# Designs tried in a protein design chat: VHH binders against q89az9. Part 39

Target 1, 320 residues: q89az9
Amino acid sequence: MNLNGEQKSAVLLALVGIDKAIEILKELSIQEIENIAKCMSYMDVISSITADLVLSEFCNEVRINKDQNISFINNNFIISLLKKVLGEHHAVLLLDKFKNQKNISDNIKKLNLINPEKIVSLIKGEHPQIIATILIYLNRNHAANILSYFEDNLSLDIIRRIANFSSLKKLGQEEFVKIIDNLINKYQNSMLNQQGIVTAVELLKLIKRDQETKILTKMFSSDKVLAKRIKTKMLEFSDIINLDDVYIRRLIKVFPLYELSEIMKVEKEEFKKKFYKNMSLENTNLIKNYCSKKIFISNDLIQKKRNNLLNSVKKILYNS
Key: E = the ipSAE of ESMFold2; O = the ipSAE of OpenDDE; V2 = 0.75 times the mean of E and O plus 0.25 times the DockQ between their complexes.

## First folded at step 22 (VHH; framework vhh_7pa5_2)

Design g04 (at its last fold request DockQ between E and O 0.52; V2 from the best seeds 0.68)
Fold by OpenDDE, fold request of step 24:
Structure g04 (fold): chain B 320 residues (1-320), chain A 123 residues (1-123)
Amino acid sequence: as target 1 above (320 residues)
Amino acid sequence: QVQLVESGGGMVQPGGSLRLSCAASGFTFSSYSMSWVRRAPGKGPEWVSTISGDSGQTNYADSVRGRFTISRDNAKNTLYLQMNSLKPEDTALYYCVKDSYDIYEILKQYRHWGQGTQVTVSS
């Protein structure tokens, strides 16, 4: 957001309302008032998104000042100032708003650092409107990457919802905070739970195959869930070709054909044959036609698609 | 007042089928997308499927794609969910949700759950 300080101030004043803004302006120099008033006069309708961004930035700045041991600019100071200027009731409301904005901002920052594939796994169970809302707050590139993991119809719906998005109202913000918090918690929990499984998988990969099979078989008899988790984690993309056709057929039913086509374009003939024998002639021809097209797909994108396919397979196997 | 009444749930064996219905009233049914959401014991809400007002667009969660079919009869103000090849993991309370571009309106419905309809898949 390329707003200057005066513009941001204008936005903040607008958010507190004209009556309270006047009270705040009384504490400013004439020059400052003039400058802010000028900015306000040139401002068009402030979007809710802009307002949220300004508030988020404001909250971040306050936080930074805390970290710099500026003793006089602490939470108590801000609270006191706001109470003095706005009164107790309005100050509390504003502080709550700030708190929510800060929470959202902080958690969004965390989400922006999480791998897109993992994000998808966390949010795929959410209502499309919730997904859309989350994507709106994420970095654009990150959101785009995440969106690419969804099938076309769902992506379309999500984009439609984004396009129709106006703003989060107060109550919506509160709910959104809860959603984001829950996502972060899920992520953290998943990371904790995965550490052991990852280690187990690493070890199992180092032992003889026969021994691995025995271990997993025994494990399956005693702890089916754990065994399935480990087995699915061990599965690599290259193993897909060796799967029973029954799983391939199941995969074809649930995996988007267009995405499969993209993968097949770069895969070996053996891989293609494995799928073709388990597909309709119609779908086979669609894929073949796609493969004949001179379309360039980046390696990164292909890897993402491969991962999607692998994950779908893993899900099928896990639920089998 | 918006009213949504779910029905059609029951107990079935794995691989079985059920058809859920949702009777809607209190709003112009055809003007809104509708969704199915389910809640398993001890878990949060999980989105299952959405259908547009004109039935032109349908979306499914990966977990149910290929097995479930969402449909609607606007003349009857009824939403349907045909569930085939049911799995134990599909066991949940199923709810009908009126869609909105406002997440609060959606989540509000989550807070005021109706009775839903229970689907139990067990051997």
Scores: ipSAE 0.838, ipTM 0.969, lowest interface PAE 0.5, mean pLDDT 84
Fold by ESMFold2, look of step 22:
Structure g04 (fold): chain B 320 residues (1-320), chain A 123 residues (1-123)
Amino acid sequence: as target 1 above (320 residues)
Amino acid sequence: QVQLVESGGGMVQPGGSLRLSCAASGFTFSSYSMSWVRRAPGKGPEWVSTISGDSGQTNYADSVRGRFTISRDNAKNTLYLQMNSLKPEDTALYYCVKDSYDIYEILKQYRHWGQGTQVTVSS
């Protein structure tokens, strides 16, 4: 007689015994359990011939798939096998070791995908030895980019610690797992918060200006930090002229004068006057001289430089 | 057993100065780099500064560079932190840490938060 897959499963579960059948059933969905139980309830008796046929088919199927892939093996099967082979104590120890190794590998892959500036902001408060250890495990190009953000004496110390690094001992590995887990969690929480800010900004830009103003004004009263983050993210290039002079002076100190000259060449006189008010006569004359020259700058290049200036403003305002 | 005893904290106005001390025993002080670490209310540990055993190398977190000076007196087995131009954000419990190339040895010292010296900067 021919049996379908559910009937074959019912025969196999009956043959492995109640204790093993329970373990297998625990890994199935409720619907799968009901279907198999229904098949078992319709069976009166399993002949030796039927049992042999099902067992032979199962054993042959497993042997045939050996080199192709054993897709029905899962973590629960591996856990059960290790417990039976090694005993519960040693199985737990080995599984914990595998968990730590995989956790480190997976989290390092995630860190290699995060941009270097963001990683710097996450780790800059850590002890230099912790920073050095993180950099040792990262992709070399990625680690080099991250290192370039640190002050020279700190970079020297970090490199010295990398050069003196031999290996991460067992207790150090356990601490490292906690460190990288915490960094990934901080990053993920930061991204969730930033996603919410982006969504809020998009919604605020789509509503009427008077309603937008009312909402932001009330938000400043109830949650000043959130309101500041939203307003900073909403900032547009045209808003730069309205900044307090103290921020303009800070911007001039950190933004390249040559690039500022290129931006000034295409901007309105009102914009130029705001900056001239906040810079030395020497720098003002340099910009005015550049603006008087016949120099062509493409619209694409100007837009890129305008975006760079705007991003510098956002960094200054966010940190204030 | 390594013992590190912090002192010199107190309450100061913004712009004021304090000098922290750390008395060290139980190890050859001059052979090891030393660090200052702080913990602000409701925040985790933040590294502040490190000095090599011979004082030839010093490092500072960006938040304190130019305002704080780390130093040591190997004859007295004492580590110092001169804090100038203090800001409200410098308010924290300050700890000294014996440096190590093993992150476990560093991190177990962070569990002594109640044994540091308190610095409070308020109006």
Scores: ipSAE 0.663, ipTM 0.916, lowest interface PAE 1.3, mean pLDDT 80
ESMFold2 (binder alone), look of step 22: mean pLDDT 82; pTM 0.841
OpenDDE, look of step 22: ipSAE 0.825; ipTM 0.965
ESMFold2, look of step 23: ipSAE 0.643; ipTM 0.907
ESMFold2 (binder alone), look of step 23: mean pLDDT 81; pTM 0.822
OpenDDE, look of step 23: ipSAE 0.814; ipTM 0.956
ESMFold2, fold request of step 24: ipSAE 0.620, 0.599, 0.569; ipTM 0.902, 0.895, 0.889
ESMFold2 (binder alone), fold request of step 24: mean pLDDT 81, 81, 81; pTM 0.828, 0.829, 0.827
OpenDDE, fold request of step 24: ipSAE 0.834, 0.831; ipTM 0.970, 0.970

Design g05 (at its last look DockQ between E and O 0.87; V2 from the best seeds 0.00; counts 0 for: pae E 2.3 > 2)
Fold by ESMFold2, look of step 22:
Structure g05 (fold): chain B 320 residues (1-320), chain A 123 residues (1-123)
Amino acid sequence: as target 1 above (320 residues)
Amino acid sequence: QVQLVESGGGMVQPGGSLRLSCAASGFTFSSYTMSWVRRAPGKGPEWVSTISGDSGQTNYADSVRGRFTISRDNAKNTLYLQMNSLKPEDTALYYCVKDSYDIYEILKQYQHWGQGTQVTVSS
């Protein structure tokens, strides 16, 4: 248990009880009170061992009652202490400040773990100043990656807003907490909905095809968006050759030619013909030339590339 | 006090056009960047477009780029949004926002659901 002085003070004040803690705190500066209150707000349980160590250190200099037991630090203790020492108004302001800072910190940690492209999809509907503020609080590398997804003029505006940003005022902190909470909730709901879609697809693949068709047909009548998402997710690599040519042409526009060439080398002729039909003669000849070469691609690598192609198809179908 | 009054909405068929206006008062209009924001039924506010005070910088959401044009007349303290090739998904309450580096000032304008102009795109 390596406690710093603020942590030791927080433990001691909790052990002596609120009345004695008030007497002690009245002799401290406002900054010292704020630091100790911050430590208390993060503490939950004080073990008897920790309490004994802190008391023993204090008793080495003065006499202290050895009969005191483990106590519990909670928000009620902190609230009562701050109200009595600092007054109700200042205590409320300080407690709100600590709550906001902790909430922001916890949720920022979550946002820093989310893929930049997903963050972009969550925030692209927000006003540019709101986007800029979110990026200021994110890890710099993470924010830079996110910024790279925006159109150049918008990126310029966002950078300009970041450069002119100073800090959030109290009311701005309250609104920012709501914004960050909403982003986390949207992300979590999206992930739960994606898990539900995966489960639904797995169940639909296990039932008979005539019942599957009936269910999907009725779903298109009642919830076209959900039905489209399920059907797109059910798509398998073998289904690609059956797509309308419009989708193949869109796929060719966004999928790297070199990766497509690697896939084409190992695929059936009917698969190749479907793609050649929809691309320029120049690109067709480049792929045919690649396919004629003696190049080996491992099974692991080709499966990854096939999966990448399938995922690109799913993105196109979902967005169309 | 800042006041923004939107007008020009209405019902239109898909592929049609509308021009929205926003009359501004209570601040030096030419000094501020202005934005259009919309709220579709059952959805939260969505940023549409932004224009700088001198009209030299404009930005658009991807969903409207190439179809909508933001403009302003600083002599009349009026912001405009020309909406072409309208789609059913453009159906929303449209309102204008005075820009700020303080997100609280932006967000409190979102609370004015009774202010704005309704655009409805339906066959």
Scores: ipSAE 0.513, ipTM 0.874, lowest interface PAE 2.3, mean pLDDT 80
Fold by OpenDDE, look of step 22:
Structure g05 (fold): chain B 320 residues (1-320), chain A 123 residues (1-123)
Amino acid sequence: as target 1 above (320 residues)
Amino acid sequence: QVQLVESGGGMVQPGGSLRLSCAASGFTFSSYTMSWVRRAPGKGPEWVSTISGDSGQTNYADSVRGRFTISRDNAKNTLYLQMNSLKPEDTALYYCVKDSYDIYEILKQYQHWGQGTQVTVSS
């Protein structure tokens, strides 16, 4: 049994009921009561097996009738118990503390599952102290990855803030919970919107091209942001050759030349021409020279690079 | 009592410039890091820029980097934000914030949104 003493106590208190639990708690220090209550608050489900084991252990020490009903630890039980033992005022304070801590913990768990890039997009608008606080609570590796996305001076500031961090006070905890909740909500909403966009794109691909164009044109006039999102999502690699030269020029500025060279090695002449006309003669010659070399690149790697290029294009178009 | 009074806002066309000021009192201004935060209609608060009290190190949000410059005059207890190449997206109420390592102290200042200086960028 991997339960510690406090956890076992929590289980026993839940099993014996409120009246008997009160009698037991009267013999404990306030700190012990708080610790046990905390454990109870984090216990979601006590398995019948666990309960039996704990009870058996206890019964071996104290001859208690084993026929007691195993009840699940619920919030109401905890609340009632604490109110009876500590008084209503103190119980409420303690419960609030536990609630805040649990909420922080639960939300942090969720944040730890979100990719670093997305986290950055969610928190980049926050005050650096808030960012620092979030990073303190995240898994270390995850926090480090997130930190790497920030500009050097900002990263430095964030680290300084982390270094000077002591603890969240009660009022700070409450505010922190609100902040994290808001971030999670934003994330969830973004995911829902993404799913919607995907569905919209799927539908648009199934309709006639002329109708699609009309719909998107009208959408662009009424909701430019949505239209851009859909258009960018609809863009395929094969569409790159049809883009305005202004976007190709922007792409060339931000996309690594060596990767572009690798892509060009396997692409059609039309694709090459589209880029050559928009880049310097020097760079053109570099690419041509590279293409003349007998270098083998796997199809998988080429596809990955194509995707990289496409993603770069999408970013440019979205921000235009 | 800590007092921060923002000024310098107004209406400008896209591409225009404004200089915001924040007069600080009630604390040792030079000892504290200061920040600008803005709130656009219907949006939450957005951090804009920070300047340290000790080293004068500056940080900027990506959205304003290269366009905005934060500075301070400790002798005058004044924080500044030079805003160049203004865009419609910069339209917001701008607030000066006294920095703290306690997020509650920062957020407490966000609750007092009664003050600030309005920046409107419109064609």
Scores: ipSAE 0.817, ipTM 0.961, lowest interface PAE 0.5, mean pLDDT 84
ESMFold2 (binder alone), look of step 22: mean pLDDT 82; pTM 0.833

Design g06 (at its last look DockQ between E and O 0.70; V2 from the best seeds 0.70)
Fold by OpenDDE, look of step 22:
Structure g06 (fold): chain B 320 residues (1-320), chain A 123 residues (1-123)
Amino acid sequence: as target 1 above (320 residues)
Amino acid sequence: QVQLVESGGGMVQPGGSLRLSCAASGFTFSSYSMSWVRRAPGKGPEWVSTISGDSGNTNYADSVRGRFTISRDNAKNTLYLQMNSLKPEDTALYYCVKDSYDIYEILKQYQHWGQGTQVTVSS
């Protein structure tokens, strides 16, 4: 691992112990101390190999006794070191700064791993300035993808805010950390809930249909939201033909006709009839004409389209 | 000193309408975006709507989109929120917020709640 000078210094200071480290730091500028301390704060685990390499390199330059105990950089060491070198007050300030930055960085890393759609769902209710601030800290590609989900007016506002953004002040950083933490917690909770729902659905699919119906009916009476979530999750493509016409009509209004045509080309007549009776004669004829054409669509593509249709249906049902 | 004074709240039945006003002073009103936020009992602050300084851009939370309209009169230094089709879920104390490019300045206003204006939607 190619460590830079500051990182190597951080490793060495950790290895020499607090007393010797203090003596060394006394010879450094405040900026240098801050930089090294920052490096220390980001160093979670120093491998024995890395430590040895750094030490060897140093020893080659300065005859130092190799018998120094390799200690892991821990937060307590850093805190103690800074307090001794900078004093209690300045050390606390610096540590707070580092803590906030690290927390922001760590949380941003987590957010960068969450899919854009989910991020949007988490942040869309936030003040536009908060959204803008989040996007500033995310990876550029990820931020761009997220931005694409917002309507034009909101996107414009967000971009404007980003363009006028300078930096987060200390108090802003603290608040930002809280915001991001909250978002991550919400995400984690949502994931847990989703897993629960999936498990519930799996179980419900394994029980007798009559029992399932009874459970869901009772659930619907006591917790409509949960019941809807489960029902929606249980819905399969094959169930679309059994839906009430009111939902089919809603579906036809929101689902692209061309994509529906592609699906219909490979579907059974019963499926077609279910939709034809709920759409205009004009659209019916368009689909029929399309179905008569010798167009080859791969099975994978068809499956994707089926999933799109199913997702649209699920959305309609969930919001009903 | 920035001063924001909300008014226009009241009690209405579901489906009713209210128009909120916010009188602003102590800053160049037209130079700043303005927002409405609300706080329901037992809940944290919720962003409701934002309008740009020139009124050319408006944004709404999903919960109020299509029902609420934010507007402003820069000559009168006044922000408005027309609330139609009110629901019980809209019950909250409503605040106007001066926007900033600093999130702390925005959130500070969430913590130092002025008087706000109470909106109660109940049958």
Scores: ipSAE 0.801, ipTM 0.955, lowest interface PAE 0.6, mean pLDDT 84
Fold by ESMFold2, look of step 22:
Structure g06 (fold): chain B 320 residues (1-320), chain A 123 residues (1-123)
Amino acid sequence: as target 1 above (320 residues)
Amino acid sequence: QVQLVESGGGMVQPGGSLRLSCAASGFTFSSYSMSWVRRAPGKGPEWVSTISGDSGNTNYADSVRGRFTISRDNAKNTLYLQMNSLKPEDTALYYCVKDSYDIYEILKQYQHWGQGTQVTVSS
């Protein structure tokens, strides 16, 4: 069993029942009671195996009867225990503290699952100290990936703040709960909004072409912003050659030349010519040199890079 | 005790420039990083830029990088924001924020509605 002493104590207290647990807790310091209560608040079920192992260890030291039934920890048990030991006022304060800590832990788990680039878009409007605090609580690899998206001076500032971080005080913890709740809500709203657009695009692609055109035309007259979002989302890779040259020049400024070279190697000459007329002779020659090389790139890799280029185009058009 | 007084806002056309000032008192100005924060109509607070106490590090939100320049004059206890190539999206109430490692101390400064200096970018 990989249980620390606080976890073993929490299990034992649950097994002995509330009356005996109260007697035991009154012999402990406030700090010890808080640590044990924290462990108990996160425990939902005690298996008979876990209970037996903890009881066996205790019985071997104290030589008591270990013929015990398993029990379950729930909020009523914890609330009753704390109220009887500490009084109702202090019990409420401790429970509020643990609620905040659990809420932070749960939301951090959600943030660790979100793509780093998306996290950056959600937090880039926050003060650097708030960003630093969020990164401290995230998985280290996840935080490092997120940090890599920031400009060097901002990254330096964020690292300095992380290095000087000690802990969240009570009021800071309350504010942090609100911050991470808001971030999760922003993410969820963004997903719902994006899903609605995706659904609309899927439906538009399935209906008759002339009806599709009528709907989009009416939408441009009544809600230009929504129509632009839908049109941009409907954009396909084959549409890139039809873009105005101004957008191609903007794309070339943003998109990595090496990846563009890889895409150019497999594309038709008409596609290549569209880009060449919008770039410097120096860059054109670099791409042409790369294209002349005999190098194989898998279909999966090429499709991913084509999608990356298309996504960059969509970002440019969305912002225009 | 700590007092921050913003000024320099106004109405300007797109592409124009403004320079904001923040007069600071009640603390050792040079010892603290300082930030500009803005709140556009109907939106929450948005961080704009931060400058270290010695001016050795400056950083900017992506939305303003290359257009805005943060600076400070520690002898005059004054923070500045030079805003060039202004866009309608920059329309907001701008306020300066005294930095802290305690996020509560930063966020309570965001409550100062009616303080700050208004920037309006329109034709």
Scores: ipSAE 0.586, ipTM 0.890, lowest interface PAE 1.8, mean pLDDT 81
ESMFold2 (binder alone), look of step 22: mean pLDDT 81; pTM 0.827

## First folded at step 23 (VHH; framework vhh_7pa5_2)

Design f01 (at its last look DockQ between E and O 0.77; V2 from the best seeds 0.71)
Fold by OpenDDE, look of step 23:
Formats: structure tokens, C-alpha cells, sequence
Structure f01 (fold): chain B 320 residues (1-320), chain A 123 residues (1-123)
């Protein structure tokens, strides 16, 4: 391998990513950082073969030196190093850049852990360009799932914006970080509120039914929104049969027929009748035909489908 | 210098209608998508609608879809928002925004809110 130590270091730093690279650079002298940075600047494309060779060599060295304490570079060290190497002004700029990148990365990691539906609820009020930018930074599968919740024209616009995306400029990065931070904060707050609702529901389930009804009735008169949220949360699958037909009709419009058919296959006739009276004859016949087929569905899958139906009902009730 | 001047706001009863206008100057109007954004008291900005430069594509937030219609007259450098079936939750200051592929350019406009036009929906 015709790479010198600085070049190898540059390759390793590139492979570990910017965040880790920065941590490593913190442990290096300014001169070393400058030298490595210079090497990086001259390195356009690192072949996979070269990368593998460098990694292999590094791993071998680590194996050989198992007894040596590897000290990790401290952030303060990097700051000091950069200030010494680049001067105060340039160091600050670079550090800001690194900080922003780190913040973006950290925030994106958090967003990647939030379910798509919740993400949509958080970002749906944002400008399409902001939505597009967020999706660009998310995991591809996650972004695709999120995108699927938007109507076709908006999805098209978002994709167009993604296609025309070049890069976030410095000021854009700063703003982007703020946006993501705000979204995360909103999410966290919503979770806290949701936990409160869950606790309230748990308590209400433990008290006498007459007391529960009285409390909820009073709550409905004073805080309709909260009462609706609690009632919605308290709704069980077995309660669907008792819903007003208006909600069943709404449900049928938004819930996939095939999935409904799967549920109906295992449900009682009373449940089926509740839906059939609110469906077209054509759809009713489709479901009946499906129910006549000898198809085995696992109990776990059925329960998941029931939950999906229940969630759809809850959404309808909440928005009513 | 880019100038955007909103007008057409007012007070209406629930179920009423308003038509907002935005007069644009200082840039090639037809070359840019335009958006409406609103800000309700105590809330952050909310995107409402977007229309492409030539007017061939329109998008709407779920909250206004079916009720609001965005349009533009490129010969007059004017953006419009027809608002029907207005609800109390539509109460806000409405702003027109010049779109950009740079989020900073969009958000910059959020920071320097023009006067906007006030829409109040109340019984």
C-alpha cells in the first residue's frame, strides 16, 4: 500500500464518518489535523479496495497492540487544535459547521425512531420544502413510509423538491436544526400528554362504572376535547358494534375492504350485520364470498387487524 | 427587492367566504411557486397552500383541502386564495410566500413577516 501514515489516517477518518472523525481529531495536534485535513482535501474518491486494505491494516495493528490504552480525543482538544491551526475565526466557523452537522445527525436519529404516522402529524403543517428536506435526511424506508401518508399531488411536489435538492447551506443547516428540534420537542410534549391520558384511563377503568360515567359527563361539559380523547382511548374493539351507523359508514370509506373481510371472517354475525347494513350490496357480497373461503389466518394477525380497525375508528371519533 | 403585499382579509361568520390577494414585485413572478402560510395567535406558522409558477399544480394542507382554492394571475403578478366554508380555526394572519428550494429563503420570509392580512372567523 503506497499510502503514507497521514493518508491512511485520512482514509480511516473518512470511513468512520465525520462525527467520529472529529472525536479522533480532538486527540491530534493541530499540525496533525492540518496534515490529515490536507490529505483529505486531496483525496477525491477512495476505492473500496483501498478502504479495505487500510481497515485491515488498522485492525491488525489493534490486535497486535491489545495492551495499549487507546485514548479518545476530547472535544476541547479539537477546539483548541482548530483554533491553533486555523485561527480563531476559521476555527469557530468550522466548529459551528461540525456542531450543526452533529445536531442534524442526532436529531435525525431521533426522528428515525418515531413512527411514520406520528411524524406526519408533526410535519404536515410545514412548508413542502421543509417536509422534503426532512425526508432527505431520514432513512429511505422511513421516508418512503412517511411519504405514503400524503395525498398524491403533495407527494409529487415533495418528490420534485427532493429531486432538485442540492445541499443545505450553512444558514439552512442552522434553520434545519431548529426545525427538527422543535419537532422533537412537540413530539416529546405529545408523549407526555399521552401518558397522562393513559394514566387517566387506567384510573377510570378501576373506579365504579357509575362514577366513571359521572366524571366523563361532567368533563364533557367543561372540556369536550379532553373528554373525547379519554373516551376514544377507552374504546375497545367490542364497542365498535355499538357505534352510531354514521361512524361505521365513515369507517367503511377509509378502511381497506380486504382487511375488513379478514376480520369479518372470524367475527360474530352481529358484527357483520352492523357493517353490512352500512355497506353497498357489492361490497357485502365481496366480503361474504371471502368469508366462505377456507383461508387460515393466525390469531396474532387477526388481532393486529382488529387493532387497525379500532385505531381507524378512534381516529374518526377523535376528529368528529 | 422582493415585495409581497397581502390584502382581502376581514371578519366573517362561520361558513362565510373571503378572497385574499397578494401583489408581488421585485422578481419574475411566473418563475416561482407561491405559497400561502398562516399564523394563528399563539401558534407557529402553518402552511396552507402552494401553486406552481405556471399555475398547473396546486397543493393544499389537509385542514383546508376542499374549502380553499389557490390561483394566480401571472400577467398581474398576483396570487389569490379563495376561502370558502370558513371555520373559526381558520382565524389567522395570512401571508404569501415566495417558494425556494432553499429552506432558509423560505424561513427568512417567516422571520420578516410582512403585514399579512387578518382573517377572523367568528359568530
Amino acid sequence: as target 1 above (320 residues)
Amino acid sequence: QVQLVESGGGMVQPGGSLRLSCAASGFTFSSYSMSWVRRAPGKGPEWVSTISGEGGQTNYADSVRGRFTISRDNAKNTLYLQMNSLKPEDTALYYCVKDSYDIYEILKQYRHWGQGTQVTVSS
Scores: ipSAE 0.780, ipTM 0.941, lowest interface PAE 0.6, mean pLDDT 85
Fold by ESMFold2, look of step 23:
Structure f01 (fold): chain B 320 residues (1-320), chain A 123 residues (1-123)
Amino acid sequence: as target 1 above (320 residues)
Amino acid sequence: QVQLVESGGGMVQPGGSLRLSCAASGFTFSSYSMSWVRRAPGKGPEWVSTISGEGGQTNYADSVRGRFTISRDNAKNTLYLQMNSLKPEDTALYYCVKDSYDIYEILKQYRHWGQGTQVTVSS
């Protein structure tokens, strides 16, 4: 792996020990010390292979025993080094700066993996400048997707704030660390709550039908929102035929006719008739024509399309 | 010495209206965008609305768009929030914030500008 000069210097300083590293750092400029310290703050462990490569380059004309100089870089080493070279006050300030930058970088990587729609739900109540600052640190394509969910005037304001952004000062870095930590925690809590709903649904399906009904009825009285989420999650494909016609008509408006035709081809006549009575004669005839054709659809593909239909039904019911 | 003093809160029935005021001093009011922020019981701060320094550009959170109107009178150094069609969900402590491109300066105001003005919507 290719190391730049600052990275090689960081490895060498760790290998020579703190007393010798202090002597070396005293001969460097403040900027050089900051650059090397930043490299060290991102290094948790130095491999034997990396140490050997750096030592070989350093000692090209003179051979030494490589094994006696291997060490681990950690916060105690960095803290001790900087305190002795710069004094405690300046060392604390510099270390705090690098810690914040590393924390921001690590958590931003996590945020870039989260679905844009979910990020929007997490940040939509934040001040526009806070939203703008978060977007600056995200991957450009990711940030653009997120921005597209906001109302046009707000999007324009956010872009203006991004265009006027320069950098986070020390106190702003501290606040930003708290903001991104909170976002990660909110996301993780949302995932745990979703798993709880899945577990509750599984348990409810395993108990007797009359007990299931009683529990859900009581829950609708005490927590309508939770009960509705659970009931919607429990919905199965076979339940679609029992829906009120108004929901079937809504479903037909939003679900692709071609996919519906593929589903209809493999379904029972009573299922088809539930849909036919809620659609135009023209669309009914198109579906009937498709159903009469010799078209093979694999079980895997038809099950996927059934799940898509069921998911569309769940969206309609959840939003009602 | 920036000072922002909120007033105009009170108790109203759902569907009612209130007008909040924020008297500003200690800075050139017309040079800065201003925001309203609210904090409901048991919740964190929620941005409500922002208006540009000359008053020509306004933005609103989705939860209040169409019901609230932000305005300013630069001659009187005063920021306003007209709140119509109030809902119980609008119950919160409302306060004004001087805008900044530095998030520290915004978040500092969330902690340092007193209690604001209380709006309570109850039936």
Scores: ipSAE 0.603, ipTM 0.896, lowest interface PAE 1.9, mean pLDDT 80
ESMFold2 (binder alone), look of step 23: mean pLDDT 81; pTM 0.828

